# Designs tried in a protein design chat: VHH binders against Iron-sulfur cluster assembly SufBD family protein PH0883. Part 18

Target 1, 326 residues: Iron-sulfur cluster assembly SufBD family protein PH0883, of Pyrococcus horikoshii (o58613)
Amino acid sequence: MLLNGEDGSMTIKINHVKEYEALVEIYKKEGLDTSLFGNRIAAIIISGDKIIGLNSVPGVKIRGEEVENGVKADIEIADNVKLPFPIHLCTGYLRSEGYQKVIFNIKIGKNSIVKFTSHCIFPYAKDFSHEALTSIKVGENSWVSYEDEHIHGEGVRMISKTEIELNKNARYTGKFSLTKHRAKELKLEMIANLGERSVLELESKVKAVKDDSVEVREVAYLKGAYSRANLKSTVIAFDEARANVVNEAYGFGDYAKGHVECHEIVKGNADVQTVPLLRVKNDKAELTHEASIGRINEAQLMQLMAKGLTDEEATELIIRGLLGEY

## First folded at step 4 (VHH)

Design p1 (framework vhh_4orz_3)
Fold by ESMFold2-Fast, scan of step 4:
Structure p1 (fold): chain B 326 residues (1-326), chain A 120 residues (1-120)
Amino acid sequence: as target 1 above (326 residues)
Amino acid sequence: EVQLVESGGGLVQAGGSLRLFCAASGFTFSSYAMAWLRQAPGKRREWVALITSGGSTDYADSVKDRFTISRDNAKNTVSLQMNSLKPEDTAIYFCAARLYGSWTKSYDYWGQGTQVTVSS
């Protein structure tokens, strides 16, 4: 079954129509971009252990395989490709219980520019385990942006590991966000190997509430000469949530430069640990660290609530102020 | 040795009420979140309710406004008050405990379960 999302003509292979429609409705409800289901968007749409949508565009080849309790996909971007639209990776699980494993092997050719928009959609999860393994190899002189946003129900146990290999002059910007929905149990690892003159930017932003357990690990091996890395972690923790954030940078290459940023906002009895690990293995390499810690002030919270804001609204306003977001 | 022992299960008529208790020993109870899960015949386990070490509560949609979870740290107990019971609530109910920071599994400790049967 093929469907064109722009004008209603069929150009995308769609299986399991009800699950596909359910995911589109969840996107509308959550304010996510539904144009990502259009026929001009290279995409793989997953529900449980099934591939329910698949679309390829010139320069992008997506091969998916349904495996036990999940999906394995190989994504190849050709040399000299500049995509005007992102590649859409949608991983859904629409039941309350179970296990899902997703494997993405992504190869970007040389001299290419591409953006990935990844969504993990588990809105009904109550006792659900999710495991994601992603390998990204960025060819010489190529630029990649990867944005990953999660919609979780109340009971998700997630392990996500991403390995990034940057060839000469390659650039990679990765962003992970889980701020609007329950983290519950999260283990997030992003590990990068940087070649000569390559540039890495990794950002993670997680909000942990109730009794959530969060571990974030970002690692950069600055192997190449003149390689540059920026590792940024932001944790917002409430109630009795616990978070452990480790950002590691290893400076091996001549004139390699690494920077680690850790931002922490705490309310209630939450316990957050942020650990920078900087190892200069070459006297010509430079590694730096920057950190900020903010606490929600009860008096300020009460003043905003006195003006008619709910506790949630007042707290969100304070957080935006602390993070410089408005 | 860690133990979670459920009690209070039994047979009850639709519309009735029942209170489950879970007695914990062998670990620092006050540091753990406590939960109730249930498993009906031929079905997978379903999460029912959670209470954090600080007392924040959360419930499955199917039991909201009917069930109330509470804890008593002085007695090392967690309880589940079940009101307006329906035949669909028939299941083995399990008490479970988790320490925040265990991301390799959902719960560290489990009880053996207690049977709840709701007749029409």
Scores: ipSAE 0.000, ipTM 0.120, lowest interface PAE 18.3, mean pLDDT 83

Design p10 (framework vhh_gocatamig_d2)
Fold by ESMFold2-Fast, scan of step 4:
Structure p10 (fold): chain B 326 residues (1-326), chain A 119 residues (1-119)
Amino acid sequence: as target 1 above (326 residues)
Amino acid sequence: EVQLVESGGGLVQPGGSLTLSCAASGFTFSTYSLAWYRQAPGKKRELVAGIYSGGSTVYMDSVKGRFTISRDNAKNSVYLQMNSLRAEDTAVYYCAARFSYGTWHYDYWGQGTLVTVSS
């Protein structure tokens, strides 16, 4: 179904109405922002290997191609564009078993400011493999914010690789979150190349429970003079979960500055390894790191539970204290 | 020498019950966490239930309410009471013991015991 917005360029093409409606209902159930399905929002909505929703707005060109076991999308933001609303990327898989591969090629022009809100929705997955490849090129003087939140069922094996290229004076803030649902098997890579005076902030937050296996790798190549990077990884690990976190910063440019933060919160017999790797390739570059391991104290947990909190509520309160209040 | 010896597996009808036992020797049992894992043919090994040295337990969602893990430190044993068994519970069940300190861990595994849920 094709739906027209107020502006002639704000049209929505909807295929597979029932799957589209199902995704909207999942957003309501999970407390996600349903206004992202509105006519003013540039969007691509994927279910399995099908594009079930596509909306355009001035300054944003989205082209999608359905491929074997997935979707490939090219997203272009024009020069001098300042979007009032985020670009919505919704990748869904509503079956219990299978494989899905999604490729996003994102190009932002010069002097633009844009936010992406990405959701990966796999609520019924029991034996599902997901592969995501994302390439983001940020033009000179442009600012990009990219937030990625995941809703997983019990059996997701995910590989996600994001490559980021920052031109002169470009800024990119990326956030990945998988804290409310099962990680099961996760391999997450974010690799950035920084041009002159560009700024990078990458943050990943993963909660691993039961027998989850998590690998996170964040890499910044500070190639440009005066480039700046902040790489932050937070892993909350319970039960028998295993996590391996690697944050790498390479200082090549004159006066390049990088900071790496690795924060671990451990409860039970979870095993978490973090490796901050800093390589100064230029005497004028500065690289720093900070690592912390917080263990949930069983005595403190029991004291809070004795005051009427559930194990989950007490654990959440302790985690908020260890990570600081937001 | 460390040993974990599982017992109690066998053939059972859907809806039936089984109790798995694991007898441990060769390490300080009370300081270790114990767990039951299972592996069905062609599938990856998965955690079914765990019990920590302090007595806290964890269960995979598909068995919560049906399975109960317990330990007896005096007997160096861990148990898995399985109720309302389903065909999908058919697997080789492994007993595991773990001690972690920082990034270091000691993992001990039993040989496994087969559970077949069939009519």
Scores: ipSAE 0.000, ipTM 0.082, lowest interface PAE 22.1, mean pLDDT 83

Design p11 (framework vhh_gocatamig_d2)
Fold by ESMFold2-Fast, scan of step 4:
Order: C-alpha cells, then structure tokens, then sequence
Structure p11 (fold): chain B 326 residues (1-326), chain A 120 residues (1-120)
C-alpha cells in the first residue's frame, strides 16, 4: 500500500493501534523520547512490513509504500525549511523470527536545516534478519543531523548501508549507536560524496559481546575543493567478539581535509581489527588519522570490585576513563 | 557437572581464626578467576577476596591484612584464611569461579555458601 503523509499534517494517521501502543511502551521502558510520537512531529512509524503511523508537517513530504517483507519511503524536504522538531523515523519488528527490508530515499532542498531521529526497535528478536538501505541527498547550503539508535533482542542480523551526497556548502552529521543491546551480527556501511566546501561528520559507537561479529565501514570521497570530513569509530569488544573497522578517506579536491579516528576498548579475548585507508589524490589535500587501543586490566577491574562496585559498574568506570564518555 | 563445595564455616570468638575451603570439580580449575563473597542479613553480597589464574590477589579494604586467599590447582581448591575476626565479619561466605572469557566477570559458578558467625 502507498501512503501519503501530506493530507494529515496536524494528525498522525495510526494504523494497527495495538502495535503503535506497544512501540510507545518500549520507548518509555528504554528511556527514549516519547514526544517524538506527537502530532507536530513529521514521522513514519513502521512495524514489520506495515506503515502503522504517518504524519507530515509543512515543508516535509513523506510517501511510504508497503512492499514484500518491508517498506519503501520517500522523504522530501523543501527549500528554505528550518524545522523546530526532528523528523522521526521508527522501524520496528515485534516478532521473534523473520526478515525485514527498509528503503529510505531522502532529499533535502536548498538552504534548509533539519534533524532526523531514527530508531530501530527489535526487542523480541531471536532469529531476525534486517536490511536497511538509505540514500540521503543534501542540497546546497543545507544542514542535516541524523541520529540512529538501536534496541535489539538477542538474535539480530543487521545489514545497513547509507549513501550520502553533499552539495556545495552542505553539512551532514551522522551518528550510529548500538551500545546498550546485543549486536550479534552487524554490517554497517556509510559512504559519502562531498561537494565544494561541504562538511561531513560520521560517528559510530558499537559494543560487541559474547560471539558478536561486527563490521563497520565509513567512506568519504572528498571531491569538492575545501571539503572537510571527520570519520570516527568507537568499538567496545568483550568475550570472543570480533570487530573489523574500515575507515576510508579519499582526498580529491583542492584544500580538502579529512580526519579518521578509531577508538577501541578490548576486554577478554575479543579481536578488533582497524584498517585506515587514506588516499591523497591531490597534493593540496590533507588526510590525517589517529587511533587509540585500550585494554581493560583484570587486576584493576577486581580492585574496583573490592571497593564495592559491581563488575558492570567497574567496567563502565574503566571505559569512561579510557574514552572520557561513551 | 560443575560443583563448588564450601567448608570450614562455624562459630568463632572475636579475635579468632577460621579457614574456609572450596573444592571444585567439573571444569578447568587452573584457568579460572576464583573469589570469596559474603552476604550478611540486610546487606548486598560483596566481594571479599579474589585470586587470578596467575596468582594475583585482591581484597576488600576492611579485610586487608587479616584475610589471605590462596589456591591449589593440583587439588582444585581455593582457601580463605581469616584472622583477627570481628563481629562485622559474620555472614554467609560464597565461593565463585569465572573465566575472563565471559566478559563482565559474571560468575558462572557459585557454591551454596557456608555460615561464619563471630560472637562470644
């Protein structure tokens, strides 16, 4: 089914009320912002292969199509739009087994400022595969912030690919977080093409435990003159988890500047590999990289526990000492 | 089948001594972190002493210098020598075993506990 959010700008169209209420309750339990379900928030709320909530606001057009095993949504922000509230993207799956594919095509006009708050909510997953394909095109002089946070059950296999195109003087800040719930199998890819004087910031934070397998790839093609990119990855890995991080920056434009940061914290027998790939294709471009690797010391951990901290509290304190915050 | 069996608890006068023993079976003892916890009525279970597979030890501040933890890998046993006992040491003492591979040091194996009462 093709759904158009344009005709209900001040009232959320709610389909499948019970599933909608279940998602709101999960937000309350997890400490997520429930005001995102308000009637002044542009939103698409997905459960499985169904669009269960849809709302538009002036300057934002959301069109959703229910497809086999998923949803495809087109989101268009007009020129000269400055939204006071974020656009809410909620992708849920409330069963224990299955497959879901979601496609987001996002176009931002010129001279606009918009924030996206994206949540993927799979709390009961035991054997669930999720694929997400997102395309974001940011118009000239526009500023976009995109925050993506995940609530997973024990058995999620996730593939997420995001492609970002930045026009002249556009800015994009993207953040991905999966630190409070099980990663199990994660393949995360973000690829950006930067136009003249555009600015990119990509940050991913992933905590991998048990036998989790994590792959993160962030890529910046600094094509435009004076384009700037910062690619930051933080991986916290415990037990027998495996993580591979590949951060790529290609400096093509005159006076283009790229920076890659990789932060790793390891406990137990986890195996983390970081591969920076920096290619300066223009003598005037500058690419830099920094990395830090911290290991949680068993004796330090036990010393903190002896002072009354739980293992979880002691571990968190050590991690915050190594990273500052996470 | 994994077992941790504590022994050596009992009634002792203030200033006295007791040795707690924990006999382990069913896992590769020499690879495990071993610990003694205690729980008094109305209090949370707390770490008293621990010993790594390499022999490094840790103690809570209130027992430091009075208690000594040791292990015997040939006998699959861990011991807690308690000297200069105080009324505040009265608690049920638990033996625990964990490998570093379980990440957050969540204890895989627990004994049933042994009661230590310090009273005149």
Amino acid sequence: as target 1 above (326 residues)
Amino acid sequence: EVQLVESGGGLVQPGGSLTLSCAASGFTFSSYFLAWYRQAPGKKRELVAGITSGGSTVYMDSVKGRFTISRDNAKNSVYLQMNSLRAEDTAVYYCAAQTYRSGSYKYDYWGQGTLVTVSS
Scores: ipSAE 0.005, ipTM 0.396, lowest interface PAE 10.4, mean pLDDT 84

Design p12 (framework vhh_gocatamig_d2)
Fold by ESMFold2-Fast, scan of step 4:
Structure p12 (fold): chain B 326 residues (1-326), chain A 119 residues (1-119)
Amino acid sequence: as target 1 above (326 residues)
Amino acid sequence: EVQLVESGGGLVQPGGSLTLSCAASGFTFSSYALAWYRQAPGKKRELVAGIYSGGSTVYMDSVKGRFTISRDNAKNSVYLQMNSLRAEDTAVYYCATGPLYRYWGSDYWGQGTLVTVSS
């Protein structure tokens, strides 16, 4: 089935009311912004292999197609569009077992400013495989923010690949977060090609516990002159979790500048490997890196709490100290 | 699935004693630190006592010498022995795993057990 959102429709199309209501309730429980389900918000809401909600606003065209075990969506933002609200991408799976594949093709026109808020919601997963493929093309002089937050049950195997193309003077800030729920098996890859004077910021935050296996790869090809990239990864790993983080920057353009920042916070027998890979292909390009690894002292943490700090306050204080923040 | 189930709460006279128990399932208990928290009406949850996998303990200053935390790894249980109870100890008491899990949003908490200290 093929569904289109046209400029000026301004209506939410809901095909499965109970599943839609279930997702809204999960947002309430998890402290997520339920206003994202409002009529002023351009959105595609997915449950399994079904499109259960679709809304368009002026300047945003969303076309969705239900495919075998998933959904493919094409999202086009027109030239000269400045959205006051984010575009909401909600991908849910409300069963305990199965497989889901989602494909997002996103094109942003020229001179536009947009934000995407993406949520992947798999709260009941016990034996579930999820595959996401996202392509994002940012037009000249456009600014994009893309925030991706995940809520997983105990048994999710996820592969997520995002490809980003930045045209002249384009800006992209991408954030990935999987900190509140079980990672189990995660393979996350974000690859960006930067045009002249474009700016990229990629940030990943992952918490791994028990026997979780996490792989994160962030790549910037600084092809354009005066292009700039910042790749940041933060991994908190506990128990016997394993994490491999690879941040790659390639400096091709004249006066291209890249920075790679990797922060590992380890507790217990967790094993975290960070591999910054910097390749200067032009003598005028500059690439730098910094990395830190810190271990949380649980005795210090609980002693601070015994003195009156909350769980969050004591942990934040220690983590901020380890990350060099005050 | 992680479960923590508290028991042992109730009404007690000032100066009296209670033992709280927490039965755990769904994780390798012996490798985790466990803690007791409490929350009185209108106040934040606060750490009362904690016990590490190795047996080391920490206590809130106001309960030192009165409360004792212990664990039994064979029974997947943690206990809070509360002596010389005061009116200010009236609260819902929660069993929980390590503090960092709470900060990152995947804390394991029990449903709580009410302790009322009143004549």
Scores: ipSAE 0.000, ipTM 0.360, lowest interface PAE 12.9, mean pLDDT 84

Design p2 (framework vhh_4orz_3)
Fold by ESMFold2-Fast, scan of step 4:
Structure p2 (fold): chain B 326 residues (1-326), chain A 119 residues (1-119)
Amino acid sequence: as target 1 above (326 residues)
Amino acid sequence: EVQLVESGGGLVQAGGSLRLFCAASGRTFSSYWMAWLRQAPGKRREWVALISSGGSTDYADSVKDRFTISRDNAKNTVSLQMNSLKPEDTAIYFCAAGYTRYSSPYDYWGQGTQVTVSS
């Protein structure tokens, strides 16, 4: 089934009203912005393998196709488009078990400024596998911000792969956050190719607890002259959680500059490995790295708990002292 | 806050026409999406027509080309012109308002007006 959005028009499937209601209520409960369901917002709203909402605005074209166990969407932003509101990507799965695959192909034209707000909403998951494949091509002189936030139940196995292509003078800022809900099994990969004078900022923040298994890979190929990349990963790991984080930067272009930041906080028997991999392929390219490694001090934790804080409150205070806000 | 009151329902023969009105009281009527929904006997409530704050319209396939939704922001009203009525259009028709296209359930609802189409 192929669906197309129209400028200022939305296809509402009334037999999916219950699922819309559920998603809106989850947004309210979790403190997410419900204005993202508004008429001025270009959006694709997915529940399981169904497209339950689709809206286009001038300059933004969204085409969606329902496929086996999922959805494929093509999103195209025209040249010279400056959107005052974000493009809303809502991917929901409201059952406890199953599999879902979502494919987003995103193309941004030249001289455009757009923001994406992506939410993955799996609140009832107990044995659920999610696979997301996203391709983003940013045209010359365009600026893209992409924020990805997740609401997970206890049993999500997620594979997320994002490929980013930046043309001349393009800028991309990507942020991934999974700190308030269960990670369980997470494989997150973001790979970027940078053209001349393009700028990349990638940030991931993940909290792993219990027996969670987390793999994060951020890669920048600084191919263009004067290209710049900053790869930042923050991992908070508790209990018996395991996390493996790899940040890779390859300097090919003349005067290309890359920077890698790895921040880790460990508590209990958690095992965290963070690996910066820097390859200078051009004598004129510059790659640097910084690391911040903190361990929750048991004595400090007990001192705060003795003053009336819970283990969670004391731990949060220590983390804020080490990383700031997260 | 918005209060909605429907009028214009009644009994009509197949092929006939009716015009429904929704009168709104409130400070921000022009900012709301306005919708008409209906509930037929033994069926679930279904959406039939929608109009944005900016005047763009959308219709369910079952009523496309037969129904026309319009609004008058100066009079705080929205109307639904129903032409070529069929027995399957028999339902209670509700006016609804929301801040977003998907305000589901809509933030404000009227009490409904009965439309009966005889064969």
Scores: ipSAE 0.000, ipTM 0.102, lowest interface PAE 21.0, mean pLDDT 82

Design p4 (framework vhh_sonelokimab_d1)
Fold by ESMFold2-Fast, scan of step 4:
Structure p4 (fold): chain B 326 residues (1-326), chain A 123 residues (1-123)
Amino acid sequence: as target 1 above (326 residues)
Amino acid sequence: DVQLVESGGGLVQPGGSLRLSCAASGFTFSSYAVGWFRQAPGKEREFIGAISWSGGSTYYAVSEKGRFTISRDNSKNTLYLQMNSLRPEDTAVYYCAAKGYRLYSTPSEYDYWGQGTLVTVSS
């Protein structure tokens, strides 16, 4: 079934009240912002292969289509739109097993400023496969911020692919975080094409434990003159987890500037590989990299544990000290 | 397949000593905290001690402080329990258990268990 939010009204269309209420309760339990379910927020709320909520606001057109094993949504932001509130993308799956595929096609007009808050909520997953395909086209002189946060159960296999096209003077900041819940199997890919004087910031932060397998790929094609990109990846890996991070920057445009940052924190027998791939295709382009690799200091860990902290608590404190975030 | 195989149990006189071993296979032993539990006839499983992935930290049940020593050899994928000054009340089946990077005293927090080795302390 197709749900259309292009009427410009502050309308919420709910198909499954019980699942909607369940998602709101999960947000409360996990400390997520429940105001995102408000009537002033443009939103699409997904549970499995159903659109259970849809809200539109002036300047934002959302069209959703229920498809086999998932949902496809087209989101269009008009020219000259500055949204006071974020656009809420909620993708839920409340069963323990199965498959879900979600497709988001997002187009931002010219001279617009918008923020997306995306949540993927799979709290009961034991044997669940999720695919997300996102296309984002940012018009001239527009600014987009996209924040993606995940609530996972113990058995999620996720593939997330995002393609970003930045027109002249466009700016995109993308952030992905999966640090408080099980990664299990994660393949995350973000690929951006930068036009003239456009600016890209991509950040991913993943914590892998036990036997988790994590693949992260961030790519910037700096095609336009004076385009700028910053690709940042942080991986925290414990136990026997495996993580492979590839950050690629290609400098094509005159005076294009790219920077790659890779931060690794390792404990136990975890294996983390970070591959910065920098290819200067124009002698006037500049590409740089910065990397840090930290191993949890056993002496510091033991000192904290001697003061009454558990191995986990001491480890978390050391990681916060190394990364500066909490 | 994950396996934990205990050995070294048997009959011992009160005041005697025993050294139990637990051979681990099927997972990366050096990445996990591991521990020892026991279960006496008609009683629930009781925590004895746990040791961190590196061997740098240990946690013991208060009632057994000083009599039992837990250690590990990551090069041999083996966990040990040295038991001294044994008493008749130490008679139980002894189990090794593995979880993750945390030191747990609660049986339900361990994912992998051995079959157990019987220790009988009797005159």
Scores: ipSAE 0.000, ipTM 0.101, lowest interface PAE 21.1, mean pLDDT 83

Design p5 (framework vhh_8fcz_2)
Fold by ESMFold2-Fast, scan of step 4:
Structure p5 (fold): chain B 326 residues (1-326), chain A 123 residues (1-123)
Amino acid sequence: as target 1 above (326 residues)
Amino acid sequence: QVQLVESGGGLVQPGGSLRLSCAASGFTFSSYAMNWVRQPPGKGLEWVSGISGSGGSTTYADSVEGRFTIIRDNDKKMVYLQMTSLKTEDTAVYYCAKGRYSYGFWTSYFDYEGQGTQVTVSS
């Protein structure tokens, strides 16, 4: 079934009312922004293999197709669009077991400024596999921000791959966050190709606990002259969690500049590996990296707990001291 | 809990100046980018200007660059829009909008808009 939200009416077309209402209630319980379900917001709202909400606004066309075990969506932003509100991408799964695959194809025209707010909501998952493939093409002189926040139950196995193409003078800022819920099994990959004078910022923040297994890969191909990239990864790992982070930057263009930052905070027997891979392919390109590794000190925890803080409160205070907010 | 209260709108003649104010409460003001958005009569919303949480970075729509200035005072939890050389096409309801996060790209990140303040540029 093909659903087309291309009429520009700014009115949300709601399917499967009960699932839609359930998802909004989950947003309320988790402290997420429910204004994103408003009529002024271009949106696609997914539950399982169903499109349960869809809205287009002037300058933004969203087309969705329900497929076996998932959804495919095409999102097109016109030239010269400066959108005052974010485009809301909500991917939900409200059962405890199963499989879901979501494909997003996103094209941004020239001279446009847009933000995407993406939520993946799997609150009841106990044995659930999720696969996401996102393609983002940013036109000349366009500015894109993409935020991806996750609410997971106890048993999510997630694979997410994002491919980003930046044309001349394009800017892309991407943020991924999974800090307040179980990672369980997480594999993230973000790969960007940068054109002339384009700017890329990618940031991932993941908290891994218990026996969680996390893999993060961020890649920047700085092909264009004067292209700039900043790749940031933050991992907080407790208990017996394992995390492997690979940040890759390839400097091809004249005066291309790349920077890689890896920040780790470890507590207990967690095992975290971060690997910067920097390849200068042009003598005029510059690639740098910095890394920090913090271990939560038991003596420091005990000192804070002696002042009346719980282990959780003391741990959070130390982490905020090292990273600020996360 | 989060509140944004705009003020300073009114009737001004073409070529005139006006300063809009937005009083914010219910969140850590300095941690978030702030924006001004407007809606002309019978048209859609148009982003006007943004300022980072620290105030160190600003950006403007092409239609207002050189004429408008966005400023913030974190001690007073206020954001302002200083408008000069006003044109009839600047007539709109102006809204103060909170960004989701304080970072360099703030132009499209809006979580909470206020009730708005009307600006009319006419003789």
Scores: ipSAE 0.000, ipTM 0.114, lowest interface PAE 20.5, mean pLDDT 83

Design p6 (framework vhh_8fcz_2)
Fold by ESMFold2-Fast, scan of step 4:
Structure p6 (fold): chain B 326 residues (1-326), chain A 121 residues (1-121)
Amino acid sequence: as target 1 above (326 residues)
Amino acid sequence: QVQLVESGGGLVQPGGSLRLSCAASGFTFSSYWMNWVRQPPGKGLEWVSGISSSGSYTTYADSVEGRFTIIRDNDKKMVYLQMTSLKTEDTAVYYCARHPRYYGSGSLDYEGQGTQVTVSS
């Protein structure tokens, strides 16, 4: 089924009222912003292989297509658009087993400022595979913020690939968070090509527990002169979890500047590898890196537990001391 | 039982003002977006304004933006529509409506009985 959000529409189109209401209730329970389901908010709301809500606002055109085991959506922001409210991308899966593939093609025109708020909601997953492919093209002089937060059940296998193209003077800030729910199997890849004087900020924060397997790859090709990139990864790993984080920066442009940051917090027998890969391809480009490794000491845990804290409470206190809230 | 009761309509001259009220009961009011929709004589339903569950976001049809203000009071379970600079084309029955609903269809999640606004000299 092909669904189109018409330019200038201030209304939401809903195909499955009960399922839509179920997602709203999950947002309330998880402390997410339910105002994102309002008619002022440009949105696409997905459940399984169905588009259950779609709303466009002036300057934002959303087209969605229901495909085998998923959805493909095209999102276009016009030139000279400054949105006061975020664009809401909600991808849900309310069954315990299955497969879902979602494709987002996002094009931002010139001289525009827009924020995306993306949520992936898989609260009942026990044996579920999710694949997300996102392409984001940011026009000249445009500024994009993209925040992505996940709610997972116990058995999610996720592959997420995002490709970002920044034209001259474009800015993109991307944040990915999976810290409050089970990672299980996660492969996250973000690859950006930077044009002249464009700016990229990518941040990922993942908590891995039990026997979780996490792979994060952030890549910046600083092709344009005076392009700038900052790649930040934070991984918190417990138990027997395994995490491999690779942040790659390639300095091609004259006076291009890249920075990669890797932060690890490890407890128990978790195995974490962070790999900054810096390739200076131009003697005028500058690439730097910073890394920090925090280990939760068993003696420190026992000391806090002796004061009446549970293992979980003591661990949380130590992590908060190292990273702040997460 | 979901119930929405509108009031505050009446006859007003062009350029005048009216405040419509909607009293809600039978559901968790603070959890829903609320809307005002209207039906002019001989025409279909037209969406007028919306307000988020918290009141942080408001939205308006182009025809009323700058003239109408939507407000809510979650403690009193009330939503209001303050109308100023009224025009003859604002003449309609005004309904309070609970979101979600199918916009552009003949179906709403829930609507009240309506309140008549007549702008005439």
Scores: ipSAE 0.000, ipTM 0.125, lowest interface PAE 19.7, mean pLDDT 83

